VHH binders against (2R)-3-sulfolactate dehydrogenase (NADP(+)) (comC). Designs and how they scored, part 7

Target 1, 333 residues: (2R)-3-sulfolactate dehydrogenase (NADP(+)) (comC), of Chromohalobacter israelensis (q1qwn5)
Amino acid sequence: MSRMISLREAETLAVAALEAVGVPRWEAEVTARALIDAERDGLASHGLSRLPFYLAQARSGKVVADAQARVEVAGSVIRVDARHGLAFPAIARGVERAIPLARELGLVAVAIGGSHHFGVAGAPVERLAREGLVAMAFSNAPSAMAPWGGKRPLYGTNPIAFATPRRGTDPLVIDLSLSKVARGKVMLAKKAGEPIPEGWALDIEGRPTTDPDAAIAGSMVPAGDAKGASLALMVELLTAGLTGSHFGFQASSFFEPEGEAPSVGHLMLAFDPAHFSDGYLEHIEALFQAMLEQEGVRLPGTRRHALRRERGESLELPEAVVDELRAYAVSRV

## First folded at step 21 (VHH; from u2 with D31N)

Design w1
Fold by ESMFold2, last read:
Structure w1 (fold): chain B 333 residues (1-333), chain A 123 residues (1-123)
Amino acid sequence: as target 1 above (333 residues)
Amino acid sequence: EVQLVESGGGLVQPGGSLRLSCAASGFTFSNWDSIGWVRRAPGKGEELVARIYPTSGKTYYADSVKGRFTISADISKNTAYLQMNSLRVEDTAVYYCARWYMYWSGEKTFDIWGQGTLVTVSS
């Protein structure tokens, strides 16, 4: 059962719920915007449906509700310690610093440690691209994939995202998970009592499975098989490795209120194209033109941007999610 | 309810000064948003006159007002200001303040508008 709610109403409700569990106003606003933006893009699994889990974790102390992210700059590296708070305020602080520093130096890294769920990886890189910067982002997550040839999950699904500005239009945005399919599709098949296709997942013994229960107990297959497994390892090292955070096999769930903080890592890179060459925005359009001349080709990110225009100023949310957020908002713990 | 309320308009001689204010209620300024002044003179449509990102202090001015107008924000008062000096007859317009809301993706929209305040520059 679903309920229509305006974007403004959804933001007000989400902020009130976050404040009720001790998240300060600004951090609550940033987090609410990140989740609502995912809803606008049609990425409901990363939207407001996640908020009750963050709220429960803030209430339990697994997420430090009022963590103050600490920013230190070391040359071209912006170090952000999220201090076991929510990721979105830490991302915002890193991005704020990265924009002027990248314009000054040409290339900067934002390294975020002690963090939580990164959300939609394409969003912060799009944000940087709307400031005229070319950007990449990486995050690890609790384990979901095994090393190639192994059976024990060690890596998260570990997104890789990229964005570039384009003259006179929306940025190009690439946002990829490294599992062949989203784990949520396995959960959906389980709820429906349906098998999953072979090639999506392995059971606990590392054998291919079509049984969603066995898949949940096992691991997800990497996109591109051995090559995807290698990329997932690379992301682990670029994120948790560089920031001294938990690798996927050490990170606690983003969904359960018990236990230690997940303490995952993120890395963003920002490039000022003017430092690299004089005509970047004009030059890249030659490639896009050649792509679009082929019928059926779409530039990455186009569908998300079109959906934003279609959705306008309202969201359809599960009634249970809205009711739970309202319950938190009035509790004022 | 989120709201922007302008004040400070009126009649001024050419060469004079006025200070417009825009008081925000129901929200606080954020790193992601900017507050701006848009004016509408008869027959000219809308012109973005000035904009400020209250947290960073970054500003933008239309060429028509550079050197004469100064935008500022006081975060503690939740208010933005437009100091208008060396006013000309051409500055006569209704001045609206507006919030340029920024989504997490960096996309922006004007999501809150004030009711406008009239500035008349005439002898």
Scores: ipSAE 0.488, ipTM 0.838, lowest interface PAE 2.3, mean pLDDT 91
Fold by OpenDDE, look of step 21:
Structure w1 (fold): chain B 333 residues (1-333), chain A 123 residues (1-123)
Amino acid sequence: as target 1 above (333 residues)
Amino acid sequence: EVQLVESGGGLVQPGGSLRLSCAASGFTFSNWDSIGWVRRAPGKGEELVARIYPTSGKTYYADSVKGRFTISADISKNTAYLQMNSLRVEDTAVYYCARWYMYWSGEKTFDIWGQGTLVTVSS
């Protein structure tokens, strides 16, 4: 069963739950907001349904609940150590430093190591775009995809996100998983006892499979086949590689309550258009207009923006999630 | 109930001073949100006068009030203030305090408003 809950109530509940397991208020607030925004965008798989897992991991020590991310700046590189805490505080700290530095230097990188689930990859780049910057974001994750020609998963779904400001309207936001389909869809099929379409997954032997169980035990097919696999490798190296974090095959699950810290990596790039050319917003708008002249063409992010507006100040959440969060909030662990 | 309540408005002569208060209840000042004073003058549009991030103390002012107005916040009292000095006739307006909420995506919106307090500057 689903329950309707206001955004503010959801935030209050989420913050309380996080604080109950030892997350400081600053970190709790930003985490709650990240998850709520995912809900607003219709990305429930990345929303508050994730919080019970975070909470359980905090209780077990898999996530360091009171971790404070450390930020170091050297030239155009902002290094952030998440210290095996939640990812969102580290992301927030990185973004905050990136904004003024990008304006100063024209281009900066935020490299986050020892981190956790990145959430919605499009969110931090949207934030940067709303500050007038062009941005890209990368994250690795626990293994889900095999290298091309291989059969053992080594890479996560390794999202790539991009955003740019637009004149007088919401930013364009691209958020791409490098798997053909989300693993969550396979899980849903499994739950329903239904086969998955061909081309979604490989079994443990690297053979195409329509069996959800075999798919889960195997690997997800990369988007664009070999090209997607190569991109996933690039992301792996740009994130876990540059930050010295765990590669996908070394990272523990974001869903399991116990075990070692996932310790994954993130990379964000922020460009100040003003450093590159004059009239950036006008220039890119010509492209968007040309795109929109074609019937059926939508700019990336349009649907998400529309959903945010449609949902307004209320969320529809599974009752079980709400109950679980309440349970945490009242139990000062 | 979540609310902001303004106080301290009134009639003052040009060159005089007033101190406005904005008390928050039902919520605490966030690390991510700002409190702003917005004024609406008769026949004029809405103007953001000043804004503060209560936890960091960062402040912003409209050019029209720079050097004359000071925004501050007391976290312990969950209250924001606007000290208005050297008041001018053109400062006459209803002054509202509002919370500027920041979403994770960077979107910002004033989501909580006070009822407003009238400031009249007249000789």
Scores: ipSAE 0.797, ipTM 0.932, lowest interface PAE 0.5, mean pLDDT 95
Fold by ESMFold2, look of step 22:
Order: structure tokens, then sequence, then C-alpha cells
Structure w1 (fold): chain B 333 residues (1-333), chain A 123 residues (1-123)
């Protein structure tokens, strides 16, 4: 059963729940906004339904509730230590610093370590694009995919995101994970008691499987097979590697309150197109025009932006999620 | 309940000054959002005149008012101010205080509005 709630009500509720487990006000506001925006984009798996897991981890100490991300700048590199807190405040600190520095230098990197779930990777790059910057983002995650030719998961599904400003309209936003199919489709098939198509997943022995239980115990097939596996390795090195954080096979679950911090890494790149050439915004429209002249072609990010407008300033949330957040908000758990 | 309450509008001669206040209640200032003044002149659309991120002090001014208007904030009083100097007839408008909310994606919207205060610059 679901309940309609305004964006402001959802923010107030989420902030109160986060504060109740010791997250300071600013960090709570940032986190709440990130989860609410995922709901706005139709990405419920990254929305407020995740918040109870973060709250439980803050209560257990797996997430350091009052961590304040530490920022230091070395030339064009902004190093952010999330200090085992939530990722969203660390992302916000990095982005805030990156915007003026990229405008000054033309190109900057934000390297975030000791972190948690990155959320919707497309959102931070879109924020940078709305500031006039071209941006990429990468994050690793707990293991879900094996090296090509192997069977033991070592890499997360490791999102890659990209955004660019566009003249007079919403940015172009690319946001993808590197698995061939979303794990959620496997979970839905399991719930329905139905097989999954061959080619989505491997069992624990590395063999193709149509059994959703075997798939969950095994690994997801990379998008683009060997090429996707190579990209997942690249993301591990660009994120956990550069930041000294845990690789996917070392990272603990984002869903369990027990254990040590996941300590994953993120990398964002931002560059000011004005430092590279004149007329970037006009120039790229030639490519988009050529794409859109083909019937059936849609620019990446269009569906996400349309859903925002369709949903307006309210959210539909499961009653159980709302009730759980209220329970946290009224007392320390 | 969250509110923004303006004060300080009125009638003034060209070249004069006014100071508008915007008191926030039901929320405290943060560095995430900005507080701004939007004006609507007769027969014209809305113009963002000035805004401030109260905790960092970062400001923005429309070209039409730069050098004449100064926005400020006092976080201890939960109040933002717009000092309007060297007023001109074209500054005549209803001035609204608003919170400029930034979504995580970087989209911005004014989500909390005051009721507006009329500023008339006339002889």
Amino acid sequence: as target 1 above (333 residues)
Amino acid sequence: EVQLVESGGGLVQPGGSLRLSCAASGFTFSNWDSIGWVRRAPGKGEELVARIYPTSGKTYYADSVKGRFTISADISKNTAYLQMNSLRVEDTAVYYCARWYMYWSGEKTFDIWGQGTLVTVSS
C-alpha cells in the first residue's frame, strides 16, 4: 500500500530520522535530498527505501553518523575523505569545491575515499552540468561481477555517468551500470517463481544459469561481455585504486548493519568547455540534431527528466517505508 | 510550518534608499540553499534581483542592480536583508523574498515564498 507525500514532508521526515541517529543537520539535509531526487527520477531502488538501511548502519556504528568529510586540494585534484560517513555529504563537499576550481583551471578531479553508497551516479554529474561543466563520475561497489573468464565476483556493477550542459535545455545525462541486466530483474523473477533468460547471470561455478536462486548466489554478466568486464576493472582502479579504498571484493554490504565500513571509492571529473575551445554548446547540438532526425532515437536522460515533470512536487511511497522513518524520527533507535 | 516574512517596502523618491528584511521561521539557514529577492514589475516577468547563501556569504546580483543593491544575511537572527540604494523609477516592483531550493541534481526552484512587499519609486 502506498501513500502520497509532498517533497517538503518527505524531506522533513528523512532529516528528522537521520538526526535521530546522530547525523548532523547539514549532512542529513544533503542525504535526504539525494534520496528524494532518486524518487523524483523514478529510481525507487535508490530512493527513500534505502534510508532505513543507512539509519540501521548509523545506529550500529558501521556508518559514522557524525563524520564530517575532510577536503584537501592538491593542484587540480580535490581529495575528499568521507571518513566512513554517508557518501552524499562527501559528494556535496567535493562538488562545491570543484565548480569554482574547474572554472579557474579548466579541469579538476574529485577523488572520494572511505565512502559509502554513491546513490544515483547521474545526479552529481547533472549538477556539475547545470553549472556549465562537462562531467564524469565513477564509483565501485561490493562485488557482483567476475573477471572475464573467471567465476568469483571481484567488481561491483560499477556505475559510469556522464553529463554535458546543453544550450537552453536540460543537460544530456548518461547513467549506466556495467552489468548486462539490473539485478532487480533477477529478484523479480525469483519472486514470481519464474526463470531468467540465459545470458543474464552465472551460477557459483561460472556457468550460465536460468535459475534466479543460482544467479543470486553467483554473478551478473557484464554488459558487453569482456569489454564490460574490462570497464568494471577500470572503474575499480579509478575509484578504490586511486583513493586507497576497498575494492569490490573487500567492500562490505550497503544493506547490512554488521561489519566494518564498506569504504568504497568514487571519482568525478569536471572540465570547463570554455577552456578547451570556443562554441562547445553550439557545436555539440549538431550531433544531437543528427541523432534526433532518426525516428525512435531518444537522447540519454530524457525519460528521467520527463518523470520529474510528471510527478511534480509529490512522491508516492510505500506506507511501510514512511512508517519506519516516522518510528526513527520520534525516538532514538 | 516554514515561512518567509518581508518588511521594509514603501514609497520613495528617485535616488532614495530602502532596506528590505526577510525573516525566516520554521527552518534555519543552510549553505545548501540561497535566499533571494525576486521582483515583478508591472507588465514584466519575474527577475531574480539578488541572492545570498547565508552561511558562506556568497552573493549574486542581477546586472540591473549591481553596485546599487546589497544583499546580506545574519544567521543568528535567521534574517536576510536587501539594502536598496540609488533607487530608480524602473526599480518599482513587488519584491518577494524566496528560498531558492537546489535539488540534488542541481535543478533549482523557489520553494518558499513570502507574500511580497511593494516598492514604489516615484516623484
Scores: ipSAE 0.513, ipTM 0.842, lowest interface PAE 2.2, mean pLDDT 91
Fold by ESMFold2, fold request of step 23:
Structure w1 (fold): chain B 333 residues (1-333), chain A 123 residues (1-123)
Amino acid sequence: as target 1 above (333 residues)
Amino acid sequence: EVQLVESGGGLVQPGGSLRLSCAASGFTFSNWDSIGWVRRAPGKGEELVARIYPTSGKTYYADSVKGRFTISADISKNTAYLQMNSLRVEDTAVYYCARWYMYWSGEKTFDIWGQGTLVTVSS
């Protein structure tokens, strides 16, 4: 059963729910928009279905509901301490500082520590690209993948995202998880009582499995096998390593209200192409033209942007999600 | 429930001044969004004239009005203002107050519109 709901109504309800557990207004607005934009982009696993977990963790104190991210600038490095709050306000604060500083210096890093789930990694890089900057983003997460040759998960699925502005059209956006599939899809299959496809996961003994319970006890297969495992290690070092945050094997679950804060790390890089060369926007179109001349080639991000046009200012959500939003919005602390 | 209501339009001679106001009701100005003025002259498309982020005070002006128009906001009154000085015949248009909404991805759109107020500049 599904229902149509306006973006504005969904935002109002999500903000009210977050405020009810002590998240200040601005932080609640930022968080709600991040979740709603994930729904708008067809990424339900990163959307409003996560809200109940944030609310539960704010109630339990695993998420510091009223954390206000602290920003310190050291040359071209913008240090953001999320202070065990939600990630989205910390991302927003970092991006706000990065935009003018990258235009001034040519290249800046935003290093976020003490944080939570990064959400859709493609979104903050797209935001930077809509400001004329080339951007990359990285985040670690609670462990889901083993080192290549091992069976004990140590790394998260650890996204790598990239975006570049394009003249007269939407940015190119690349958003990759380093597992073959997002772990959230395994969790959805478990909830639905359905098997997962072969090749997505390994059991606790390192054997392929189609059983979502065995997959949760085991590990996710890296995208690109050993190369993906190596990239996941690199992301751990670039994020948790550089920020002094928890590595994947030290980070608590994003889904459980118990335990200490996950305290994961993020890194974003922003490049002002005008500092590097003249004519960047014209130059890169030669590559895109050559790509698009080939039958069947689509630029990354095209599907996501097409869904936005189709959906406009409304969302189609499961009735249960709409009912939960309404219930949370009137809940008391 | 949710409204932006403009006032202050009218007939003015070239060189004159007007102050438009935009009162929000049913919602408060968000710290994330900006409030802007968009004008539409007959036979022309929409032109973003000015916008302001109410909390920070950061502003934007179209080249066509820079130096002549000033946008401001009073958060306590939930109201934005457009002070229009040195008016020209070319400024004749219906002026709409609108909320400039930013998606998390950085894509922007106007999602709440006022009904518009007519400004006529003629001798």
Scores: ipSAE 0.531, ipTM 0.846, lowest interface PAE 2.2, mean pLDDT 91

Design w1
Fold by OpenDDE, last read:
Structure w1 (fold): chain B 333 residues (1-333), chain A 123 residues (1-123)
Amino acid sequence: as target 1 above (333 residues)
Amino acid sequence: EVQLVESGGGLVQPGGSLRLSCAASGFTFSNWDSIGWVRRAPGKGEELVARIYPTSGKTYYADSVKGRFTISADISKNTAYLQMNSLRVEDTAVYYCARWYMYWSGEKTFDIWGQGTLVTVSS
């Protein structure tokens, strides 16, 4: 069953639940906002349904509930240690430092290590875009994809996100998983007792499979096949590699309540267009207009912006999620 | 229940001063959000007068009030203030305080409004 809940109520509940397990107010607020934004964008898989897992992990110590992200700046590099806490506080700290520094230097990198689930990858870059910056974001995750030609999953779905400001309207936002399909779709097929289409997954032996169970036990096919696998490797190196964090095959699951910290890595790049050329917004708008002249073409991010407006100030959440969050909030563990 | 409550409005002569207060309840000032003063004058459109990020202290002012008005915040009291000096007849308006909420994606919106306080500048 689903329940309608206001954004404000959802945030209040989420913050209370997080505080109950020892997450400080600042970290709780930013985490709640990140998850709620996912809901607003229609990405429920990355929304409040994730919070019970975060909470359980905080209780077990898998997530350091009271972790304070540490920020160090050297030149154009902003290093953030998430200290095995939640990712969103670390991301927020990085973004805050990146904005003025990018304006000063023209280009900066935020490298976040020892982190957790990155959430909706497009959100941080959108944030930067709304500050007038062009941005990219990368994250590794627990293993889901094998190297091309291999059978053992080593890489996560390793999203690549991009955003740019636009003149007089919402930013363009690109958010890509490097798997051909989301693992969630395989899970849905499993639940329905239906086969999955060919080309989505490999079994444990690295063979193509249409069996959801075999797919889950195996690996997801990269988007663009070998090309996607290569991109995933690039992301793995740019994130976990540069930050000294766990590679996908070393990272514990974001869904398991106990175990070692996932300790994954993130990388964000922020460009100040003013440092690169004059008239950036006008220049890129010419491209967008040319694109939009073609019937059927939509700019990336259009759907999420529309959904936000459509949803307004309310969300539809599973009752079970709401109840679980409420239970945490009351328990004060 | 979340609310903003304005106070301090009233009648003042040109050149006079007033201090408006905006007390927040049901929520605490966040690092991510700003508090703004918006005024609605008769026959005129809505104008954002000033806003502040309470935690950082960063402030913004409309050109029409720059140098005359000062916005501030006391985090310990969960209250924002608008010191209005050198008041002019054209400053006559209902003054509202509002929270400018920032979403994770960076989108911002005024989502909480006070009831407003009337400021009348007249000789």
Scores: ipSAE 0.805, ipTM 0.953, lowest interface PAE 0.4, mean pLDDT 95
Fold by ESMFold2, fold request of step 23:
Structure w1 (fold): chain B 333 residues (1-333), chain A 123 residues (1-123)
Amino acid sequence: as target 1 above (333 residues)
Amino acid sequence: EVQLVESGGGLVQPGGSLRLSCAASGFTFSNWDSIGWVRRAPGKGEELVARIYPTSGKTYYADSVKGRFTISADISKNTAYLQMNSLRVEDTAVYYCARWYMYWSGEKTFDIWGQGTLVTVSS
């Protein structure tokens, strides 16, 4: 049912599969790294099991396989048009430009439009933090949550991520989805033939439900109820709004090869702490020390970093995923 | 498969020069990775002497070689170079080319190593 492969083997396979559907080498390498890094962190829902869906969409033309993201710098705003390609190359190009510009100006935004699934939002902010920058990231997604008091899903689960460098150790990383629970927990309950707790989801009429089938047809409850709904709206406006991309209710599925491009939006902010004050890295350790003095408190991101050490240089993947990627990699006439 | 192949080592007198080459195959240079030269002398540990990000041209040097060694890259040939001038006996070592791979999260590791090329500095 499962197969162990090395990180290098997984990368080679993923790159070959992406190239086979017309994704250029560099974009394929970037995308493969993003998915493998999610596996490495124990975030399998955002890992290589997603790749067959991207491949099918590249084949169908829903994802423009050979899209070359366009980057335009307008003062402190780095505008990236993903041109309906995969998100990861667009993120990479935006981050590349953001690092030196943030060091020069103190604060920059990367605004990405016409895009696809953002992946693990914590990863690009961690990347920026390893360059010494404080960072935030936002993305919208196809609708999953209704406005508070409504019943029609309009917003995605709309992650908010944050990272800060720390002297001599891994960055602090916060990565939050705005739904109260992950949709995957509802899917698990459906598979098991069991009810879900009340308060997780609403049916198609906007009523609380414990029935996983009704939840799938309806919407997810926001984390923090009305406040989370407001945060999800804010993310829609900061991402799809600022970039002229599709709001969640206009965005097509990330999983189906049919239809128009999802055309979602992303926003990243990068701050050079040296522009704001002296001694930032020393100063923030006082807060972290005070937190850690309390038994039971752990800094955000600690678990995913520990998993990296435990897992080493190998991955366990579903056999079916490995076989499907191999089939793509050799599919030529 | 990904490979790094070194060439250009040999015997040279103190004060002389050598140019090492590192030809890459099976991967495209990216803004995310760097290529470095690591040396190991008998009885000593590894020393990273120089690194380059081939696409941006950014470089880093160990203090022990600064001003004497120059690292460069030719993206069109998929090759990195180490120009070693004013060589000293203490520069005698096996020189390995290595890729410093960057994960999506920004963590880095050396993931591809060449076989090494011997540089001997003596009379």
Scores: ipSAE 0.515, ipTM 0.848, lowest interface PAE 2.1, mean pLDDT 91
Fold by ESMFold2, fold request of step 23:
Structure w1 (fold): chain B 333 residues (1-333), chain A 123 residues (1-123)
Amino acid sequence: as target 1 above (333 residues)
Amino acid sequence: EVQLVESGGGLVQPGGSLRLSCAASGFTFSNWDSIGWVRRAPGKGEELVARIYPTSGKTYYADSVKGRFTISADISKNTAYLQMNSLRVEDTAVYYCARWYMYWSGEKTFDIWGQGTLVTVSS
């Protein structure tokens, strides 16, 4: 059972729910926008359905509801300590500083530690691309994948995202997790009582499995097999490693209110293309034209942007999610 | 209910001044949003004449109004203002106050519009 709700009504509700558990107004607004934007992109798993889990963790103290992200600039590195709060305010503070600094220096890094779920990795890089910057983003997460040849999950699914501005149109956006298949597809197969295809997951002993219960107890196969496992390791080191945060196997769940903070890490890179060469925006269109001349080729990010237009200014949300948020919004912490 | 309500329009002679007000209700600004004035003149499309980020104070002006118009905001009154000086006949238009909302992805849209207030510059 679903309900249609306007984007503005959803934002008001989400902000009220966050404030009710002690998240200050600005941080609540930023978080709400991030989750609602995921809904606009058709990424419901990263949208408002996550908010009740963040709210429960703020109530329990696993998420520090009123954390104030601390920003320190060291040359071309913008260090952000999320201080076990939600990630979205820390990301916003880092991006705000990165834009002018990248224009000045040509290349900057935003390193965020002590953090929580990064959300849709493509969104912050798209934000940077709409400011004229080329951008990459990385985040680790609680473990889901084993080293190649092993069976114990050590790495998260560890997204890699990239965006570049394009003249006169939406940015190109690449947003990849490093598992071959999203864990959500395994959960859907479990609910349907159906097997999963071989090649998606390994059981607890590291053997290929078609049993969704065994897959949930085991690990996800990396995209590109050994190469994907190597990329997931690289992301762990670039994020948790550089920031002194928890590696995937040390990070607590993003979903449960018990335990220590997840304390994951993020890294964003921003490049000012004008520092690198003249005519970047015109030059890259040659590659895109060559791609689009081939029947069936579509540039990354096109479907996400088309969904935004199709969805308009309304969201379809499960009634249970709306009811949970309303219950929080009227409660007192 | 979120609203923007304009006031201060009217008839003024060339060279005169007017001050438009835009009172907001039902929402709070972020560092990412701005409030702007869009005008529609007879036979012309819409023109963004001025914009302000209320929290930072950063502003933008169209070339057609630079040096003559000043936009400001009073956060405590939840109100933006457009001071229009040295008015010309070509400034005659319906002036709309609008919020320029920025999504998390950086995409922007005018998502809240006022009803408009008519400014007529005529002698």
Scores: ipSAE 0.564, ipTM 0.863, lowest interface PAE 1.9, mean pLDDT 92
Fold by OpenDDE, fold request of step 23:
Structure w1 (fold): chain B 333 residues (1-333), chain A 123 residues (1-123)
Amino acid sequence: as target 1 above (333 residues)
Amino acid sequence: EVQLVESGGGLVQPGGSLRLSCAASGFTFSNWDSIGWVRRAPGKGEELVARIYPTSGKTYYADSVKGRFTISADISKNTAYLQMNSLRVEDTAVYYCARWYMYWSGEKTFDIWGQGTLVTVSS
């Protein structure tokens, strides 16, 4: 069963729940906003349904509830230690520092270590794009994909996100997981007692499977097969590798309430187009116009922008999620 | 309850000055959000006059008011101000203060509005 709730009410509830488990106000607000944005974009799998897991992990100590992200700047590199807290505060701190530094230097990297679930990868790059920067984001995650030719999952779905500002309109936003399909779809199939389509997953032996249980126990097929696997490896190295964080196969689940901190890594790149050439916005708009001349073509990000407008100030959330958040808010754990 | 309460409007002669206040309750100023003054003149659309990021102090002004208006904020009082100098007849409008909320994605929207205060500049 679903419930309609206003954005403001959702934020208030989320913040209260987070504070109840010891998350400071600033971190709680940032986290709430990140999850709400996911909801606005129609990405419920990354929205408020995640919060009960975060809260449980905060209670158990898997997430350091009162973690304060530490930021260090050296040249064009912004290092952020999430300190096993939630990811969003660390991301926020990194982005805040990246904006002026990118404008100064032309190109900067935000490297976040010891972090948690990155959320919607397209969001922080959109934020940067709205500040006039071109941006990329990478994150590793608990293992879901095997190296090509292998059978043991080592990499997460390792999203790649990209955004660029556009003249007079919303940014273009690309947000890609490097699995052929989202693991959540497999979970839904399992719940429904239905097989999954061929080519989505491999079983524990590395063989193609249409059994959702076997798929969950196995690995997700990379998008583009070997090419996707290679890209996932690149992301793994750029994030966990550069930050000294846990690789996918070392990272605990974002869903399990107890255990060691996931301690995954993120990397964001921010480019100031003014440092690269003149007339960037006009130049790229020519490409977009050419794309849009083709009848079936939509620019990446169009759907999320449309959904935001359509939804307005209301969200539809599972009743169970709302109830659980309320329970936390009242418990003052 | 979240609200913005405005005060300080009134009748003033051309060349005169007014100071508007916008007191926030139910929420606190943040680094993410800005407070803006939007005016609506009779027969005209709304115009963003000025905005401030209360924590950083960063300000923005419409060209029409640059050099004449000053937006400020007192975090300790959770209040924003608009000092209006050298007022002109064309500044006559209902002035609203509003929170410009910033989403995680960087999208911004005015989500909280005051009731508005009338500023009349007339000889």
Scores: ipSAE 0.788, ipTM 0.955, lowest interface PAE 0.4, mean pLDDT 95

